# Designs tried in a protein design chat: VHH binders against Integrator complex subunit 15 (IntS15). Part 17

Target 1, 373 residues: Integrator complex subunit 15 (IntS15), of Drosophila melanogaster (Fruit fly) (q9vpf9)
Amino acid sequence: MSMSIDSNKLLLRKGDMKLDNYPTCAVEALTRLETLIASRNKQNMVMQIISEFIFLERTPKDGDVRKSQALPISQMNLFQEFQLIIALIEYFSRPGRDATRNAIFLSLFGSHLTPQRSKLLSRLISTAVSGSVAPLLSSAGTWMQQVGCKTPLSLEVAQNIVSDFISYSRKTPEQLKQLPMVGPHFAANFMVAVADLYLNEQRSPTLNPPPDALLDTITEWMMENPTLCQASQQPLVLPAGAIAMPFTTPLAGLLRWVVLAPLVSNRSAYSNLHLSLLRALQQLVSSGESTALPSQDLMQIVKSLQSYCARLAESKTDPQADAAYQKCMERFAQAVQIALSSNCITNQIQLLCLLESLPPHKLMKIVIEAHKK

## First folded at step 4 (VHH)

Design c44 (framework vhh_3k1k_2)
Fold by ESMFold2-Fast, scan of step 4:
Structure c44 (fold): chain B 373 residues (1-373), chain A 121 residues (1-121)
Amino acid sequence: as target 1 above (373 residues)
Amino acid sequence: QVQLVESGGALVQPGGSLRLSCAASGFTFSSYAMRWYRQAPGKEREWVAGISWSGGSTSYEDSVKGRFTISRDDARNTVYLQMNSLKPEDTAVYYCAKDYGLDYWTAFDYWGQGTQVTVSS
């Protein structure tokens, strides 16, 4: 890639910074970034300062051109990682503009995150959840929206939250009860990520089934905060030049998960979650908020069910006699009825045609007939 | 009717080896990915290893990489887990799971009965 004048300035600037006392150099770097981040033409300087003085990253075996193309590795020991987490918690808790905090957070963790920074990010977010650090969770929510809630980056964050707070719990963890109030945007984006994590059609061979405590936690969040699903659609304070990734509403993601759940598991936790989502959808529709469940998301559920029915046909199993399929269609028909009753669904004719392509189901047939013409 | 039957579990000393087998029936074995999980007393079920329907792709949990090898024999409708350099922390009931190919947690409903592995001196 072409060289620039900024590259020469970056080399000179590196001479002014010293690694004499960690985490002091990281704190000084964060302060310096507040000035540099406002300039588009200093992005290379920002990235170099972050790499060298905040994450203590080293390019493997310096001197070889090929080695400079490898991802840098962090030289931090576990104590220095702890020091950095505390320094970042303190930094993001300081009074300041949301735009600056979000710009710094996105510059630290970006869309091309190394494995080491990814693990540090997950630990940082878990610490912020434990400590109810609202400003940091707000920036984390913005980061998830910017990089995409269903990308590997966001899914890893979601998996680590489940592991840290939920996996061995039999009840809703106390530390998570207040999360919708402390960090609603983060909570909403976490729900999108976790729903996709457990519905990944290509599946990760490393995941265990979702714990009942996870489903119970989300159910409690939805019962206490029906408008939580709108949090991911709130205006973002993004850095200049940042482009927001396409969004999936939390309600759409969670409904897809719950509707398809009977294909694998018959657990009461899913039924409770389903009822809480129908309640939330009904309240949003009644308030004039019909975009919470777009027709494209409903059509995607149809495609998933079509794929399942195709596999049943290969094993000569009748979908109308399959208990799992019948339960999926029962839950899906209830959601479709509420969505269609809003009279705001785009491409309703296409949606109805797709629904008719599925093997017949008694309740779904009633819903389709009610909304024809 | 899908049926999975695990076998090969035993008491072994640390550093020992075991080969687990999972005999499958009631479905077209060669069309599905297969997985091994384990569960120690009082702990959540843990994924151990996975193999694609073609056998061309395998994956392992970090703590077993280099020690365990998953393989399949489609002529015998059987998936295997070769366990080497066994440690006390490998003590668990080992489960075979059919991977439906739709969603991650599909494996949960198609568990076998399990086979007990105990690593102790």
Scores: ipSAE 0.000, ipTM 0.141, lowest interface PAE 17.9, mean pLDDT 77

Design c45 (framework vhh_7sr4_2)
Fold by ESMFold2-Fast, scan of step 4:
Structure c45 (fold): chain B 373 residues (1-373), chain A 121 residues (1-121)
Amino acid sequence: as target 1 above (373 residues)
Amino acid sequence: EVKLVESGGGLVQPGGSLRLSCAASGFTFSSYAMGWYRQTPGKQRDLVADITSGGYTKYGDSVKGRFTISRDNTKNTVYLQMNSLKPEDTAVYYCAASYGLDFYSPEYDYWGQGTQVTVSS
């Protein structure tokens, strides 16, 4: 029989390949996805191919008939998981269109991951960092922006990098030194994620500082790469039909680190990071960007300082006499001055009102008055 | 630039043999499924043979046992060995490349210009 195939009706035939020849079926599936992902209304077929031929997943039969809570269960053994990581590294290293690679990465590791796919994603990204696999790291960076850099998914990826490269290191790991050059998008988005994990009252009431090696790594990155914070704002090459998520930069999160650091740490690296962030804000002016620094993040810094001042009042300490608070306000005032002068802050009227509610600080008062109407 | 260049076509007597070659350039050959299709005037293109990136082969019913498809990833070339040729094998033979598991995908990425095979006494 010879027949023309109707492009609106396609039956994927498993008989034309052997699943026991893994990872060959995964590689063939990835090449098939390149054509299907460009076509509208093929999303279900793309997801089926990924589930069946790449992750070897099967949906459980005995689910609750009143609620579909059944997650696909991977049939992969540990050797097949290793084979898939190698196949994905090879695939994403091939010449091709960035839009296609990004679309495939987003389809493989979308916004709702099974535990099995999440573990594979973390291993894949750590392998790509170690091997300096620039195209894969670029797609991973795009994925972090698309799912949100401060979501549980992005935070798990960031925590895995900290675990694999930072946690037992006494100094900046060699594998991470070149990351801003190899994968600037990923490095910037990694900084957004880790900035949310440390010195953040929303995560911990004790304002836990980052590990020394992580602070040193990020400080070195920022000192050596003044434009790194802008990498997360590069235009994303997204597939047709993808939902654009709001872009974020690490500027606000890292500013929270340097502003709140005097409350818990005396490490000199924070001074170097602070100066690098002021330079990054000034570079933003030069690039013509107008809205890189969201006021909501800066307002969270104000709230943390208000909480600290409330604790000082409980201990009958005047905030104007507290050395830590004075240092926090000095750094914050310098950053706010540059950002306001650069028109980088969104909704500055609300921010200025919140800043006025803090116990007075000489430099901050000058900054506030200079930018009131 | 992407290019598929067929060669080896010609005139042959019934019972004879021909070997078609398709040289590919401008894409990652080893990642593509490759195939041979043929067309006679006024008829639709028919699958002759295809070979996936993994090496799995499929043949049209009329050529099974007579034709053999093979690929050489080091030379970026796909071959069609045609034995025991019949007058009904007369057609223009096209080389095709597709991102996919087989040629039942609705979209073909690249096609060659075709090479004429004529089986006549």
Scores: ipSAE 0.000, ipTM 0.095, lowest interface PAE 22.3, mean pLDDT 78

Design c46 (framework vhh_4orz_3)
Fold by ESMFold2-Fast, scan of step 4:
Structure c46 (fold): chain B 373 residues (1-373), chain A 119 residues (1-119)
Amino acid sequence: as target 1 above (373 residues)
Amino acid sequence: EVQLVESGGGLVQAGGSLRLFCAASGFTFSSYTMAWLRQAPGKRREWVALISSGGYTDYADSVKDRFTISRDNAKNTVSLQMNSLKPEDTAIYFCAKYGLEFWDYFDYWGQGTQVTVSS
């Protein structure tokens, strides 16, 4: 049935919550959003409430006719930002419907993330990691999945975690070591994001390589929590309309990173990570988990190696570049062998055909021949 | 603006076949992975099949060996051939662009096309 027009007008008039008792107005706004989030035609109202009562944002009213392109400016002082972080921690720690909580998190930090909200999101997630706030980390993990784990938004979240807990720390904090147990979905999506972050940033001469402590932390996570690779595929309580797409699992993303790592680094930390991934893959396929390493992701690794070889063929091939390719193929062949031995890989014939198109490698040739029949 | 328009749904008997179509516009179709998703009454949306820009395909376990996804880059279309249909396949089927485009405020997929499989 349609709602009363009078009820809609009353809701709009009552949307002017009192701003002078922050953070109470933010807490009241979060509670009100629980009822509004379920209504598709109230999205503009939801965004207005978030902007005005949670982030204390005002759109500039200058003489520019492009006012719709102006980003909102937060009026929050540092103390109010702290109050909001605490209020959000408390809100997301309450028992409630995960779908509603996740929808609210997505609305707070969705696709049009301003610099101010980005800074607050970074602080919020780091605070949640430090405090082991499982429900909030669950919502953050779901948010990363919905905005895309390889988007600039997710990469920024990943980079901030690396900075806060790894790059400037002399030892890995206990809270970070426990992250796979406290927030498995966030940990899984974080691994997808950092793998893509460093794989792409290694192509930039201005960016630092990943810290050994990061590689060691992920290695420990994978060794102690082999089921973590399933976390991003688990049927979590997602917001209405959200779906889990198994295109880039944590295992697939990490494997691609490790397989391609010899092209930029010979550090032993990558070899240790590789071995932990092979162990995790073996355990997952032994348990009948067929989606941990999809054929699509294996074929994307082939495409990356083909692109690298094409570039080498156009230029003078140096001995170091050839040695790097051989190491990439060795790591890849080991993973492919385990994956194909599972008998769960779809499109196996196409995968084998693509693998045969790569420049010769002794171990890969053995793997291909073993699985042709 | 990204637009995806599904068609080809209908009522079919168990064991029958149906072919779905998706017409895409507003983006460089050939550069993106395309997917089919479904939502049964009272259940969440789940992915069914995907096809990469290079033509590589993958399928959900529940539809493997029964469904085939394909694409026509010249026509900006993606298709789903559904064979050996079961009552459990009854759902609204949605075409989606696998991109890293954000969920907030915009639908990733079209209105969907209803598939009903009678027992």
Scores: ipSAE 0.000, ipTM 0.149, lowest interface PAE 17.7, mean pLDDT 76

Design c47 (framework vhh_3k1k_2)
Fold by ESMFold2-Fast, scan of step 4:
Structure c47 (fold): chain B 373 residues (1-373), chain A 123 residues (1-123)
Amino acid sequence: as target 1 above (373 residues)
Amino acid sequence: QVQLVESGGALVQPGGSLRLSCAASGFTFSNYAMRWYRQAPGKEREWVAGISYSGGSTSYEDSVKGRFTISRDDARNTVYLQMNSLKPEDTAVYYCAARYGISFWTDSEYDYWGQGTQVTVSS
């Protein structure tokens, strides 16, 4: 029984916030969160204000039995959801500190989203992409990093962008051309997420390629913006007291795309993407910035190539004579050479042993021997 | 109104140094990639150096690499070109150019151009 809890509850009830005029109560709540979000001891008050006055969430009126398993239900109609999206866009477009905007965004959407908040988040981000709302996209990028770029939450956001802008396009959408400039951190994290969805044996045994428009979009982004693969060019402005999550780059996922692509596609865009990735790796070396390249991602590439070679052997085809395999190994060897020279690869000895297990390739053998000690 | 104003051009002896400045106004400078170009009498305009909108990536024409350094100060809306070990063949009018949202790595049309500043390297 805390007197301070009762005092905070009375203070909350005496505010100017009224539920009878939406979205005014949401705008008022957002403004009040600027002061409250800086205080660690007011986190429960922040969450209650967000739930009650921004998302209009109510506890189900079913019996108290199993109440701990009940999700809050949003009372917003479709028009109110639209009003909230506009209010959030206006709020995040106001002058202010990045750390405050990021703290509010992380509090609004967190790591444990209801289905209603998840759908609203996807609509909000798509609207921000269309409107080039840089501060909101910056906060969304920070949110993706904090929840993890390859988690279901980030993958849902990425899939929504593909659905809204890519699925019906035969060329790079105009709305996406400026995204690396407007929201570089968001663009980089979006690439981490979509790279996980395609040409990935863990997601599909048939190595489904990305849609042509998505491949072209990412290829153009990487050719024009090699800095998207540099952590120092994607500053992560965190709120006070937040735990710094590891920064990820799209290098590993996009490398898997270009290495495995010859097995399912002959599109020239993969060659351009490959060259842009080699340039990005060389720039990381030159800048003295080393990003740990996960050995587990490289092991998955090796596993996919092993599976392919086993299928060729069943048909009495020599992997050393297979053009697709040769192109895969050529691209992989070039990237591995640059990465080994920069100390970007973790568990180097283990990786070299796994690479030696693949059917021989002239360039890859030269790379392995050069770094085997 | 959008403006790019170059300054710092002068007559210098071979082996000398100059720093060129390009002051930008009328647009959100931090959203733009910047390049330096030069044009010698009777020759076509050529690219010299480029810097990304974030300042994290730079690139140079081979003939100036190791001698010239491009940098930017977004607080002052200015891009700089530090020129060292100047040679007579560096004699040209130097132009700064700005391109919205796209990396300096592409040869796509630049949105805004300055009036130029004359650099003469002569004994």
Scores: ipSAE 0.000, ipTM 0.102, lowest interface PAE 22.0, mean pLDDT 79

Design c48 (framework vhh_nb_b201)
Fold by ESMFold2-Fast, scan of step 4:
Structure c48 (fold): chain B 373 residues (1-373), chain A 123 residues (1-123)
Amino acid sequence: as target 1 above (373 residues)
Amino acid sequence: QVQLQESGGGLVQAGGSLRLSCAASGRTFSSYAMGWYRQAPGKEREFVATISSGGYTYYADSVKGRFTISRDNAKNTVYLQMNSLKPEDTAVYYCAAETYGLSYWEPSEYDYWGQGTQVTVSS
């Protein structure tokens, strides 16, 4: 049910807004943004309203803080930040169009994100996870896709969730067990981000494994619903100048985890995760709407294996006789076989040539030969 | 008037855990925002955590992921579960309550305060 009073007559003009009753001015600003966000020629007004009345920011001035710092300075005290988080949760829980809420979320946190706004975003999302605030998590999932799931912004959000719920927990919190049900798109994009943080040679040459509780959480999610990897991009009403990043899946990142895991870990959870990924790949075949795996992500796995084999050669160890390498290649060959048979891999020829550069493995050789024709 | 009484402090080794409790008497507890603050020797009181009347939580960056604030309205009690304690967590911990539900104020402007409970974390 809509308001009985004509809301257009109650819309604030920019000059009518006041800073002296927080968070009322932030709530009024959010309502005003619903009207303004559809107008590309009003983007500057949208950004000014957000800065002044939601985040209580000012432009750095000579003598205050270094004027060469290009980012606005937040004047919010700790309790105003808390009040804003509550106000945002209440706002995003209101009945309304998902596209409008998503556009507002992207306007709040997508452009010119200061360290202060980044910290507030992290606190907001953790609060939404704890409270199972589905509409806000939906907007956050869209935001991660919009800014890119592997960008510093998305990685900071993912690291914050790991810090808040995983790093100091004895077992997986109940809120995280429910996350794929409450916010499936957010859960999928969180997996893309967190998969990039661990078992990734681009982040660390020692291939740091994820915390045990994180691995167990993701493994449980994937075992319960392998199709979680196929979460769809939500439709958006985008602010002027905003570009949606291409849809991505956690398949390639999690495949890197299970393939490279034998080099650093003997945890049985990786075997369960591997089985779930094979089921997810097989499901793409039966759906008739195959999602392509980026060949560049698979090539990164090959490069990591090449680096490992080069180190073995320096120690005069035979990669073909190394048990860890054998397990890596067995898992990789099984996944590649399903993906190639399902037309899920992009740039297949280049990938096959790169796979041939690895020390021979019986199953991988069979897979390569079967798909050269 | 609300009266607040903290308990559960003590001496613990680094990496250990403690659970602080704050029992409230007086006005209806469920209508208050509740907070925890701490004061280390020679320093001003700093914010630790807060919980609204609706159950929404907010944490200082230094304790986020390690400390959990919760409330039990049936027992008129707010709790602070402190895990993975560090020597720098050594302080007197204070419970605070806000009339009007949610606070718009700096920590020093909370309406009601407890007497504090000492937490000492050995290296």
Scores: ipSAE 0.000, ipTM 0.324, lowest interface PAE 14.6, mean pLDDT 78

Design c49 (framework vhh_4orz_3)
Fold by ESMFold2-Fast, scan of step 4:
Structure c49 (fold): chain B 373 residues (1-373), chain A 122 residues (1-122)
Amino acid sequence: as target 1 above (373 residues)
Amino acid sequence: EVQLVESGGGLVQAGGSLRLFCAASGFTFSSYAMAWLRQAPGKRREWVALITSGGYTDYADSVKDRFTISRDNAKNTVSLQMNSLKPEDTAIYFCAAKYSGTYLFSDEYDYWGQGTQVTVSS
């Protein structure tokens, strides 16, 4: 006979685990979760109850916050949160199979993520960055890909790293300098998420540039690690029966940064980043990747340029004489040329038609004419 | 409650045809782009076909000219007509919905079905 949710919660609380030995009882619960995950015929409801126990969650009652959303409420105090973070770092650092670690991480922090678990996850990942905890960062990178690098969950993790390491830094912290070597998949997915937060009209009506330290950090990463954007060459290590979500590279988002940057900033780091992106595109070409720059992302860049030109037309300023626009188009044309020459974009014809709608630019005209088919 | 329910999967001989259906409920179907993705044993999930709220269609190179995606907004259904099937088309096929834009990556989709098995014998 299968047990009900209430019966399973009573079993976990009464006989098998004791709260007075936290976080030891949470580690014991992780072992139970590991056993269930190893079984292909796993019970999702039982795993959910075990994860709720690990985070000391309970069902909402009258007067409780978030009762209308039916989300569990964390009963952890600040000391227990600290104890759990340390216990998780130790647990994920133990010798073992990558597939098992990734499966456990996804079970704890997947789609059933409460606000408290989200905050704890961000703190856990920041602690792992500070301590260069490679196995945990690897699992976090897999998690970001599985939940989606541009989802609110991934964006919160990215913003927390910006807050913790970048917002008050005058130089790139040593912990962040080594991140592409310690956790390359996580670093790449972090760049996907963070690129979406800045110089993006879908997130803000004003093109807000990234903080100087963030721009410098990413520029250094790309200059020192030309292959960092090749996330598609790192297959996910998941248990049997698990479905791997497709890779997203940071190339399109970072290209949007360097193309749109002349409209709001004169920092030289964008020129270095641009050259690094051209190098990264050439590396993807040599590896046979045909989907490095999705056409939809490139079309968003065109739309931003169209919006800028429309505003110039309202002020009766000539876009063809605008130095900022000329620089945007020069950088964009160079990237498009490399991508088109290597079949690295999808829906080429639609993109070329949109590019032709922009005010003329000498290099872009040459690129368009060379690739008309 | 949002639901996407796939049907029409099964076993077929190489060169044969199958039509997959996805029935949607719990959201304003006509405002969403709909996609089909597949995962073969031991391989990564890959995008197959997409149809926007406006009826624009797009296909992966591996299925272009063989597969056709269509939608019926009156019935809240999206379908995938699969012709000239090959053994390499063997996979679990998933239906997915996206509120805005026409993105190819699964991390951009708001809702997913549980999948339907397609097996093509040689």
Scores: ipSAE 0.000, ipTM 0.092, lowest interface PAE 23.7, mean pLDDT 78

Design c5 (from a13 with V96A D98L Q108D H109Y; framework vhh_4orz_3)
Fold by ESMFold2-Fast, scan of step 4:
Structure c5 (fold): chain B 373 residues (1-373), chain A 120 residues (1-120)
Amino acid sequence: as target 1 above (373 residues)
Amino acid sequence: EVQLVESGGGLVQAGGSLRLFCAASGFTFSSYTMAWLRQAPGKRREWVALISSGGYTDYADSVKDRFTISRDNAKNTVSLQMNSLKPEDTAIYFCAKLSSGYYLEHFDYWGQGTQVTVSS
């Protein structure tokens, strides 16, 4: 019965969906969702309200001339998109239950995300960073964790922030520098995503370093906020009965940056970042054995070093290339030693075997031998 | 009555492959996002892979580049191809119908799942 009553109310409001009624219908819809969001059996109604009254979407039908379309098409013009961003900022800035706001954010921007909603999400988050809108950034951080911090959705958000605050500006604005204080959970998850974009052989056959301003920003964040990596480990504030996705930390991705950096860069910021990562690893000893560095991520760093060494073997040996490799291995050995000593690696035998396949390095050999059974 | 029946699990050596199947009934299969979740003994249920009604796929970082999810709307079936299996992949694998409003917050799943055991 409840579903029939709610359906009738939606049908009554459909006749009022006009340009002069926007963004009022979106604001009313957001308020309505606060009542519906806790009810598992009303999720289809939640999605209908979001699509129809918030994003003004039309779902294609079999008879539609655009038969190949799989996703809803938004009818919003550019002014309405601007109005929606302002309405969402105002809504998420209001005092309220974190669980409810997080559920609404996840319902607005879930795995069914259309290209238009994805673009709106990126603009919304960029605006929230600029305006230091802490509650919205908290919900965005939860969203990144729930969809996965290294998925195309999260990577697009990270790329847009880099574009807006780093590449376009050429100087890091004060708002970005304050992000760990304003939205620590979002900042940590942003670092997971952005670390995957650079110095990653899986993304590019060439190891592309991050922009200087981005590296400097991340390094400053890590040096000034020693608990920032732990922000990713905080319990997600979700409605009762919700399923939270596993925690992830930026440690593995940033470790890949500092280990592989000597192959393409001589910037001193990597040394400072490396030191901050070692301190963060040591602090995670008390938080649980499986949370510091996944063996899979460490093995991926080994594979990148193997690829580099294979390319060098095909070419004349360069003394500078050997020095770069030694620096890579020195940093890697220090991090692996801390992780292994903290019992943070579950498949250490396979990792140790892969490490032994790399060209010899004094400290790494000591680390391997110390951790063989 | 909504039913999801998993099959294809078994015992395999590290580095091996398995293909899991899920037969769905009792709902309009083509309209829903389908997912695979797993639960190891004593651990929380974790998401593995999902495929939307439109064919968009997402994977957990731990299985990316090793697992592939697919669907057949004509047969109401979702499948998970698992390659380069590791001992850490040992779990009961569940097929789930996602509630479209909450991403992974709320979903329906049925049956005992299918056991996957990977020997070292």
Scores: ipSAE 0.000, ipTM 0.207, lowest interface PAE 14.6, mean pLDDT 78

